# VH-VL binders against q9umr5: the designs that were tried, part 315

Target 1, 268 residues: q9umr5
Amino acid sequence: SYKPVIVVHGLFDSSYSFRHLLEYINETHPGTVVTVLDLFDGRESLRPLWEQVQGFREAVVPIMAKAPQGVHLICYSQGGLVCRALLSVMDDHNVDSFISLSSPQMGQYGDTDYLKWLFPTSMRSNLYRICYSPWGQEFSICNYWHDPHHDDLYLNASSFLALINGERDHPNATVWRKNFLRVGHLVLIGGPDDGVITPWQSSFFGFYDANETVLEMEEQLVYLRDSFGLKTLLARGAIVRCPMAGISHTAWHSNRTLYETCIEPWLS
Short names: E, the ipSAE of ESMFold2; O, the ipSAE of OpenDDE; V2, 0.75 times the mean of E and O plus 0.25 times the DockQ between their complexes.

## First folded at step 12 (VH-VL)

Design qi103 (framework fv_nofazinlimab; at its last look DockQ between E and O 0.92; V2 from the best seeds 0.89)
Fold by ESMFold2-Fast, scan of step 12:
Structure qi103 (fold): chain C 268 residues (1-268), chain A 123 residues (1-123), chain B 112 residues (1-112)
Amino acid sequence: as target 1 above (268 residues)
Amino acid sequence: QVQLVQSGAEVKKPGSSVKVSCKASGGTFSTYYISWVRQAPGQGLEYLGIIIPEYGTANYNEKFKGRVTITADKSTSTAYMELSSLRSEDTAVYYCARGSKWFDSTPYYMDVWGQGTMVTVSS
Amino acid sequence: DVVMTQSPLSLPVTLGQPASISCRSSQSLVRYTGNTYLYWFQQRPGQSPRRLIYQVSNRDSGVPDRFSGSGSGTDFTLKISRVEAEDVGVYYCMQGTYWPPTFGQGTKLEIK
């Protein structure tokens, strides 16, 4: 039989977005128990990421407990960051494949139509004033806003991403690293036609330097210091990169070619 | 500097399949996008699909999904485009073209082109 | 799919005279990153396409400076300041901002 699959949605999203993904899984891995978590749907996805992590943690515990052989996580967009934190804070997770669908793993910095919809009078260059305030950190999108021109503010004010990426010290960092390293496979999916995640290479732990040149994962300080285990996972052969051109942000969970190429092989 | 060399002309019957090769030399192959484009006689250019050889991640124009398959062999620096269920309307010159490195943001850059492969579908 | 419309489709030009080709897209080609992925290709009879211009106005290596590209948003132009005999061929614009990439119909430049 196949291991159960847990699906975590993204910003302004819900379980309905995954109907095609569930059809694909049923076709290729019939009998798989798939649970799409209906927590923090729609506008509730704006709640602080640590609050979301607590709620999702409570929901996944009984699912993991029923599956001693392990489970798989498929986590979309913002949901990939929730899953990053779950893998770190859970001392007893049994996740085999963590499949990250176009998630801004190093953060978000871009003037996209989605961002302008959320903050219509703001430019990306000035969002640091809102996001790195105590009020801004009460919103999920600001928890992973990563302004490369104000990296000092990001490191000091980010209540979520800087901590889970080990970019800023935290008393639980050693335990979080140990827990994260138990994952079987880290499957990173993303691509240049996403249109929302900026830079799109954030889905592969790449990110802007101060001149907005995108540097890859192996050039990031968090990788070089092995702050939460990326270098160790790569050396183990546990990181899978699956970039694909021609996929827009809302299509990662509904494209059959993407599913067959990047997701299906990791659903043992 | 890279150059792309394609396989020779093919004559195929309706209903059969054709597999065209595109061999890269003189530069890095695996980390660059490779696109496939076709041109029917006297007509314009039409995009078929793309691959990143390093990861084997191919995607296809919806018009050809189910009939076209793009693959790559990193050991021989060769990309392949296979088109099945051939019709007379598939008679065209098929080109491969190089994009940017996959980590850059220009998959459809197409700065280097193969010489083209004529595929004729006739009974 | 993004529709690319070229004008004129047939362009007879006297040697040494200027030529201009228009390309219009059905939607703005400015990517969310601020870059515009519009390209111009030249195809001589029996040859593969050769890229002349990338990202609206950048000339490829070896392309004579009599070729220039300009435009923004949805309206783009390729200009040849003084046509030479070797310029005969079909010219295509292409957008690379949206999947799938799409081409204009082509403009056949001929010496009259």
Scores: ipSAE 0.880, ipTM 0.930, lowest interface PAE 0.6, mean pLDDT 93
Fold by ESMFold2, look of step 13:
Structure qi103 (fold): chain C 268 residues (1-268), chain A 123 residues (1-123), chain B 112 residues (1-112)
Amino acid sequence: as target 1 above (268 residues)
Amino acid sequence: QVQLVQSGAEVKKPGSSVKVSCKASGGTFSTYYISWVRQAPGQGLEYLGIIIPEYGTANYNEKFKGRVTITADKSTSTAYMELSSLRSEDTAVYYCARGSKWFDSTPYYMDVWGQGTMVTVSS
Amino acid sequence: DVVMTQSPLSLPVTLGQPASISCRSSQSLVRYTGNTYLYWFQQRPGQSPRRLIYQVSNRDSGVPDRFSGSGSGTDFTLKISRVEAEDVGVYYCMQGTYWPPTFGQGTKLEIK
């Protein structure tokens, strides 16, 4: 039999968005228990990410307890950051595959329709004034905003991303790293035609340097210092990269070719 | 100075399959996008699909999905395009082309092209 | 799919005279990052396509400066300031902004 699968949605999302993914899993892995967590839907997805992490933690605990053999996580977009935080804060999680489906793992630095709607007079170059304020950090989008031109402000003001990446000193860094490293596999999915994640290489722990040149995961300081376990995990052979061209942001969970190539092999 | 050398011309019957090879030499292969494009006689260019050989992650133009399969062999630096259920309108020159590295944002650069492989489908 | 429409489809030109080829897309080619992935290819008789211009206006290395690209949004132009005999062939525009990439029909440049 197959391990249970827990699905965590992204910004302005709901469980219905994953209907095609559920169909694919049922066809290829019949009998698999799949739970799409119905929390922080729609506008509630703008709540601070630590609030979302706490709520999702409470929901996954009983599921994991009923499946001592392990579970898989499929986490989409913003949901991939929620899931990575879960892996860090849960002392005894039993996640085998963490499937990160086009998630801004190193942050976001790009104009989107969501940002235009929320902050209509702002653009990426000046959004740091809002996001790196206490008020801005009460919105999930700002919790992973990463302005490469104001890195000092990011490091001081980020209440979420800088912490889970181990970019700031905090008392839980050692235990979070230990917890994260208990994951069986980290499956990174994304591609150049995504259209939302900026840079799209953030889904593979790549990000801009100060000149907006994208550095790969292995060139990032958090990797080189092994701040939360990426270098250790890669050396263990536990990081799987699955980049695919030709998929837009809203299509990652509804594309059968992507599912068969990048997701299906990891749903043991 | 990468070069792409394709397999020779083929004549096929309707309903059969063809597999065209594209061997890279003189440069890095596996971490670059490899695209496939065709050109019917006297006609324009039509995009078929793409692969990253390092990861085996292929994607296809929906027009050909279910009939086209794109694969790669990293050990021989060779990409393959296989087209099944051939019809007379599949008669074309088939090209492979190299794009950027997979980590760059420009998969469709197509800066290096193979010489082309003529596939003729006749009854 | 994005439809790319070229005009003219046939372009006879006297040696030394200018040539201009138009390419129109069915929707804007500006990607969410602000880049425009519009390319121009040249296919000389009996040869594989060769890229001339990338991202609207950037010439590839080894492409003569008599070739220039311009345009924005949905309307793009390839210009040859003085046509030479080696310029005969078919010219294609291609968009790489939206999956799948799509080509214009081609413009056959001829010397008359």
Scores: ipSAE 0.816, ipTM 0.909, lowest interface PAE 0.9, mean pLDDT 92
Fold by OpenDDE, look of step 13:
Structure qi103 (fold): chain C 268 residues (1-268), chain A 123 residues (1-123), chain B 112 residues (1-112)
Amino acid sequence: as target 1 above (268 residues)
Amino acid sequence: QVQLVQSGAEVKKPGSSVKVSCKASGGTFSTYYISWVRQAPGQGLEYLGIIIPEYGTANYNEKFKGRVTITADKSTSTAYMELSSLRSEDTAVYYCARGSKWFDSTPYYMDVWGQGTMVTVSS
Amino acid sequence: DVVMTQSPLSLPVTLGQPASISCRSSQSLVRYTGNTYLYWFQQRPGQSPRRLIYQVSNRDSGVPDRFSGSGSGTDFTLKISRVEAEDVGVYYCMQGTYWPPTFGQGTKLEIK
């Protein structure tokens, strides 16, 4: 039998968005128990990510307990960060494949429709004033806002991304790294036509330097320092990169070609 | 200098399949996008699909409804375009073109083109 | 799909005279990153397309300076300051901002 699949949605999203993915999985892997977690939907997805991590943890623990052979995670957009954090804090998770579906794994720094909706009067260059404040960190989007021009503020004020990345020292860094390294495979999916994740390479742990030049995963300090296990995962062949052009952000979970190429191989 | 060299002309019957190859020389291959474009006689250009050979990830113009399959062999620096269920309307010159590196934001850069492959579909 | 509309479709030009080709897109070609992926290609008779301009106004290496690209948003122009005999062919604009990439109808440049 196929391992259960747990799906975590993204910002302003709901379980309904994954109806095509469910169809694809059912067709190609009949009998698979797929659970799309209906938590923090819509505007509730703006709640602090640590709160979301706790909620999703409560939901996945029973599922994992019933699946001694392991489970797969498909985590979309913001959900990818939630899942990474989840795997960092759980010392007993049994995740085989962690599929990060167009997630801003190294953070977000860009003006998008999502940002305009939340901050209609704010520009990308000024969001640090809001996001790196105590009340700003009460919003999920600010939890992974990564302003390359305000690195000190990011490192000191980010209550989520900087911590799970191990960019800021904290007492749980070693344990979180150990926990995250329990994952069988980390599947990174994204592409240049996303239109939301900025830069899109963030889905592959790439990100801006101080000059807004996008550097690859292997050039990132978190990799070089192996702060949460990326270098170790890569060394043991546990990281899979699956880039694809021509996919918009809202289509990653509803494109058959993408599913067959980047998702299906990891659901066995 | 990077060059793309395509396979020779093809004559096919309706309903059959054709597979055109595109071999890169003079530079790196696997990390760059490869696009396929066709041009019917006396007509304009039509985009077919794209692949990243390094990862084997291809995407297609929906217009072709699954008739196009794009693959690549990194060991030979060769990309392939297969078109099935051929019709007379598929008669065209087929081109491969190189895009940017996959980690860049210009997949449709198309700075280098193959010489083209004429595919004729006739009964 | 984004529709690219070129004008004129036929462009007879006297040698040494300037030429101008217009390309309009059905929607703005400015990506969320602020970049505009508009390209111009030249296809001489019996040859493969050759890229002349990338991202609206950047000339490729080896392209004469008599070629220039301009425009923004939905309106773009390719200009040839002094047409030469070697410029005969079909010119295409292409957008690479949205999937799938789409081409204009082509403008056939001929010498009068």
Scores: ipSAE 0.935, ipTM 0.958, lowest interface PAE 0.4, mean pLDDT 95
ESMFold2 (binder alone), look of step 13: mean pLDDT 90; pTM 0.936

Design qi104 (framework fv_nofazinlimab)
Fold by ESMFold2-Fast, scan of step 12:
Structure qi104 (fold): chain C 268 residues (1-268), chain A 123 residues (1-123), chain B 112 residues (1-112)
Amino acid sequence: as target 1 above (268 residues)
Amino acid sequence: QVQLVQSGAEVKKPGSSVKVSCKASGGTFSTYYISWVRQAPGQGLEYLGIIIPEYGTANYNEKFKGRVTITADKSTSTAYMELSSLRSEDTAVYYCARGSKWFDSTPYYMDVWGQGTMVTVSS
Amino acid sequence: DVVMTQSPLSLPVTLGQPASISCRSSQSLVRYTGNTYLNWFQQRPGQSPRRLIYKVSNRDSGVPDRFSGSGSGTDFTLKISRVEAEDVGVYYCMQGTYWPPTFGQGTKLEIK
């Protein structure tokens, strides 16, 4: 039998977006119990990420408890950050594969249509003024806003991403790292045609330096310091990279080729 | 410095399949995008698909999905394009072309091209 | 898919004279990162395509200064300031902003 799969959606999203993913899983792994969590849907996805982590934690605990052989997580876009935090705060998670679908793991810095809908006159260069305020940190999108030109503000004001990435000190950092390291596989999926995640390499723990040159995961301080376990996971052979060209942001959960190549192999 | 060398011309019957190879030399192979493009006689260029050899992650132009398969063998620095259910309109020169390194994010860069492989489909 | 339209399709030019090829896309080629991925290729008779220009206006290594690219949004131009005999061939514009990449129909440059 197959391990249960838990799906966590993204910004302005809901469980309905995953109907094709569920069809694919049913075709290739019939009998898999798939739970798409119907929490923080639509505009509720703007709630602070720590609030979402708490809600999703409460939902996943009974599912994990019923599956002693382990579970898989499929976490899309912003949902990948929720899952990052879940794996760190849960002392008792039994996650085998954590499949991250185009999630901004090192943050977001881009003038996308989603941001223009929320902040019509904003530019990526001035969003730091809103996002790094106490008010801004009450919105999920600001919790992972990472302005490479104001790294000091990001480190001091980010209430979520800087903490889970170990970029800023936190009393729970050692425990969070220990918990995260229990994951069986970290499957990173993303690609250059996403159109929303900026830089798209954020899905692979790459990010802009101060000159907006994108540096790979292995060049990041969080990796070099092994702040939450990336270096240890890579050395263990537990990090899987699955980049694919030709996939737009809203298609990661509904593209059969992507599913067969990057997701299906990790659902045993 | 990098050179892409393709397999020789093929003549195929309708309904059969063809597998064209593209061998890279003189540089890095596995971490670069490799695209496949075709050109029917006297016609323009048409995109078939792409692969990142290091990860085996291939994707295809919707027009050819179900008929085209792109694979790579990292040990021999060779990419392959297989096209099945051949029809006369598949007669074309098939090219492989290199994009950027996958992380550099210009997959359709196509700065280095193979010499082309003529595939003729006739009864 | 993005449609790329070139004009003219046939371009007879006298040696030493300038030549200009236009390329129009069915939608803006500005990528979400702000860059425009419009390339120009040259295909000499019996040869593989060779990239001349990338990102609208950047010349590839070994491409003579007489070749220049310009444009923005949906309208792009390739100019040859002084046509030489070796320039005979078909020229294609290509967009790399959207999947799948698409090519113009080609412009055949001929010497009069």
Scores: ipSAE 0.861, ipTM 0.923, lowest interface PAE 0.7, mean pLDDT 92

Design qi11 (framework fv_nofazinlimab)
Fold by ESMFold2-Fast, scan of step 12:
Structure qi11 (fold): chain C 268 residues (1-268), chain A 123 residues (1-123), chain B 112 residues (1-112)
Amino acid sequence: as target 1 above (268 residues)
Amino acid sequence: QVQLVQSGAEVKKPGSSVKVSCKASGGTFSTYWISWVRQAPGQGLEYLGIIIPEYGTANYNEKFKGRVTITADKSTSTAYMELSSLRSEDTAVYYCARGSKWFDSTPYYMDVWGQGTMVTVSS
Amino acid sequence: DVVMTQSPLSLPVTLGQPASISCRSSQSLVRYTGNTYLYWFQQRPGQSPRRLIYKVSNRDSGVPDRFSGSGSGTDFTLKISRVEAEDVGVYYCMQGTYWPPTFGQGTKLEIK
């Protein structure tokens, strides 16, 4: 039989978005128990990410407990960051494949329609003024805002991403790293036509330097210092990169070619 | 400088399949996007699909999904485009073209092109 | 798909005279990152396409200074300041901002 699959949605999203994904899983892995978590739906996805982590943690505990052979996580967009934190804070997770669907793993720095809807007069160059305030850090979007021109503010003010990436010290960092390293496979999916995640290479732990040149994961300090285990996972052969052109942000969970190529092989 | 060399001309019957090769020399192959484009005689250019050889991830123009398959062999620095269920309107010169390095922003850069492969579908 | 429309489709030009080709896209080609991925290709009879211009106005290495690209948003132009005999061929614009990449119909440049 197949391991259970837990799905975590993204910003302004809900379980309904994954109907095609469930269809594909049922076709290729019939009998798989798939649970799409319906927590923090729609506007509630704006709640602080640590609050979301706590709620999702409570939901996944009984699912993992019932599956001693392990579970798989499929985490879309912002949900990929929730899953990153879950794997770090849970002393007892039994996740085999963590499949990250176009998630801004090193942060977001882009002028997208989602930002304009929330902050209509803001540009990416000015959003640091709002996001790196205590008020701004009460919104999930600001928890992973990473302005490469104000890296000092990001490091000091980010209450979530800088901490889970080990870019700023935290008392629990050693335990979080130990917990995260229990994951069987880290499957990274993303691509140049996403249109929302900026830079799209953030889904592969790449990010802008101060000149907005994108540097790969292996050039990042978090990788070089092995802050939460990326270097160890790569050496173990546990990181899978699956970039695909031609996929827009809202299509990662509903494209059959993407599913067959990047997701299906990792659902044992 | 990088050069792309394609396989020779093919004459095929309707309903058959054709597999065109594109071999890279003179530079890095596996970490660049490779696109396939076709041109019917006297007509314009039409995009078929793309692959990144290092990861084996291919995607296709919706018009050709189910008939076109793009693959790559990193050990021989060769990309392949296979088109099945051939019709007379598939008669065209098929080109491979190199895009940017995969981590750069421009997969459709197409700065280096193969010489083209004429595929004729006749009954 | 993004529709690319070229004008004119046939361009007879006297040697030494300037030539201009227009390309219009059905939607703005400014990518969400701020870059505009519009390209111009030249195809001489019996040859593969050769890229002349990338990102609207940047000339490829080896392309003569008489070729220039300009434009923004949805309207783009390729200019040849002084047409030479070797410029005969078909010119295509292409957008790379949206999947799938799409080409204009082509403009056939011929000597009068």
Scores: ipSAE 0.842, ipTM 0.913, lowest interface PAE 0.9, mean pLDDT 92

Design qi12 (framework fv_nofazinlimab)
Fold by ESMFold2-Fast, scan of step 12:
Structure qi12 (fold): chain C 268 residues (1-268), chain A 123 residues (1-123), chain B 112 residues (1-112)
Amino acid sequence: as target 1 above (268 residues)
Amino acid sequence: QVQLVQSGAEVKKPGSSVKVSCKASGGTFSTYYISWVRQAPGQGLEYLGVIIPEYGTANYNEKFKGRVTITADKSTSTAYMELSSLRSEDTAVYYCARGSKWFDSTPYYMDVWGQGTMVTVSS
Amino acid sequence: DVVMTQSPLSLPVTLGQPASISCRSSQSLVRYTGNTYLYWFQQRPGQSPRRLIYKVSNRDSGVPDRFSGSGSGTDFTLKISRVEAEDVGVYYCMQGTYWPPTFGQGTKLEIK
């Protein structure tokens, strides 16, 4: 009787990372059908996000069609951005809870081991030269690179995040907003000890201004303009904030306290 | 001008539980981290856990996970720390301390401390 | 857990003379954001800890300028330029860069 749960993984990740999450769900909601999508694993997670959205869309359609009562999404890290786009491009989704586990909703601006692996000599201050090129936009991580010191380049060159956030105009913006607003609950999870998502407040739609001061969601133009429905969802009581200290980036899907506090209450 | 005022001293038997309160007065309570730290007589400081009252999101030092529970009541601006299965080694002064606002970059600021609550575990 | 090691553990000083306390961390305390969350606390006998220094070198309001903090990476120092009788107590360093926050063992400052 529990709604099915669909899980979307993150950068350099696979379904194996969610074994503890599946154990927790089985303990608290026995009989739940959980599908961890095994697409764009490992190095394939570097493919452009719009390509990943198309592939995940094809995988979720039959699952949603079989669940007339609705489904829940649990989307981790980069996977949260894939799920944001899915909710916008699908005019027939029936998602109740969209649970975003430490996803860079306003983008990423930080020096991390993931960036060092892909661009060994890069500094966060120099990545805009690579990411905002046509070549760079062929990599998922550059699709949500958001340099607050080159916001004009981000707005012009981002092929994914600036569009899905409504920061740059798009012909489909009105339809994408309508589709996204069908979601029952937007559950935002993240915290200061993540260590990868920079700023960590990006998981709550906060982000750096030009002076690297982090501004809250309610101070963002995308919220104030209600570009894709955040202001409407907040007014509806549909946005849930669940920040927790003491969780590292790779532990959001394997911490029992986090699961019981932030995830379990939203699985009906 | 924020003050944290804790409940009075407790004497408990081994195996029982204790619940210490920490009431904030003056200034904002719910959007700040509230941490719990203990100090055994003549010993150093040991971190127990933290809560963000606005969201009820508590997490614990792994050493105490399963025995410690931190909660908050926003209507009374009060945080609670409950420690179960008490042992003589749990005899300590327990402190609450305020951290930064949860959204800021300095999570374990601990700029304001309660006066401490002595918990003695003896038969 | 990050281990914080203080030296010396006992520091007898003559009134008016300088005092210095060292704190070493088992790994770099520079957070991925570039900030270093190293704190110094003073605990006078029978009192709650009082924060003196935050983020390595910033003095809290009301803390005398004779107290100063310095350091980077794994090595940190708290200095008192002229020790006064009211400075008697135990001094703790604390890291807040990694979960869980951890404290040094404490340095007991005594007047000779």
Scores: ipSAE 0.855, ipTM 0.921, lowest interface PAE 0.7, mean pLDDT 92

Design qi13 (framework fv_nofazinlimab)
Fold by ESMFold2-Fast, scan of step 12:
Structure qi13 (fold): chain C 268 residues (1-268), chain A 123 residues (1-123), chain B 112 residues (1-112)
Amino acid sequence: as target 1 above (268 residues)
Amino acid sequence: QVQLVQSGAEVKKPGSSVKVSCKASGGTFSTYYISWVRQAPGQGLEYLGLIIPEYGTANYNEKFKGRVTITADKSTSTAYMELSSLRSEDTAVYYCARGSKWFDSTPYYMDVWGQGTMVTVSS
Amino acid sequence: DVVMTQSPLSLPVTLGQPASISCRSSQSLVRYTGNTYLYWFQQRPGQSPRRLIYKVSNRDSGVPDRFSGSGSGTDFTLKISRVEAEDVGVYYCMQGTYWPPTFGQGTKLEIK
């Protein structure tokens, strides 16, 4: 009797990472149909985010069609951005809870081992030269690279995040906002001990200003202008914040305390 | 000028549980981390866990998982730490301490401490 | 867990003389954001711990300027330029970079 759950993984990830999450769901909500989408695994997670959105869209359509009472999305890390775009481009989605597990909703600006693997000689201070080129925008991680010291370049060159956040105009913005607003609940999960998402507050729509001071969601222009519906959702009581200390980036989907506190309440 | 006031000393038998309270006054409570730390007689400090009262999101040091539960009541600006299955080794002074605002990057910024609660476990 | 090691564990000092306490971590305390979350606490006999230093070298409000913190990576030092009678107590370093936060064993400072 529980709504189906669709899981979307993150960067350099696969369906195998969610073994514990599936065990928790089976224990607390037995009979739930859980589909972990096995698309864009490993290195394929580097494909442009709009390409991933198309592929995931094709996979979720038949699942949503078979569940007239609605579905839940659990979207991890980079996968949370894929789900943001899915909710905007689908004029017929029936998503109740969108559960975002430590996703860089306002972007990423930080040195990580993932970036060192891709760009061994780069530091966060010079990644804008690569990411804000046409070539760089062919990599998913560059689609949400948000350098607070080169905001003009981010706004002009970002082919994905700046558009989906309504930071740059797009012909489809009004329709995307209307579609996104159909979501029942936006559940934001993240925390200070993540170690990868920088700033970690990006998972709650907070981000660096030009002085690297982190400003909260309510201080962002995208919220104040209600560009894609955050202010409307918050006023509706549809945004849930669930920050938890002590969780590393690879543990959000495998920590029982986190699951019971932040995920389980939103699966009915 | 925030102050944390803890409940009084407790004497408990092995196998029982204890629940210590920590009441905040004089400042904002719900949006700050509240940590719990203990100190056995003559020994050093040991971290138990924390909570963000506004969201009810608690997490625990693995050493105490299954025995410790941290909760908060925003209406009374009070945090609680409950420790079950008590052993003589749990005899200690238990402290609550205020960390940073949850949105800051330093949850373990323990700048204000309660006076401590002595918990003695004996037959 | 990150292990914090203090030395010396017992520090007898003559009034008016300087005192120095070392703290070493089992791994670098530089957070992925570039900041280092190393703290120093003072506990006078019968009292709650009191934070003296945050983020390696920043002195808390009300803490005398005779206290100073320094260090980087895995090696940190707390210095008292001129020890006073009221400084008697146990001093703890603590790391907040990694979960769970962990403390050094404590250094007991006593007047010689």
Scores: ipSAE 0.859, ipTM 0.923, lowest interface PAE 0.7, mean pLDDT 93

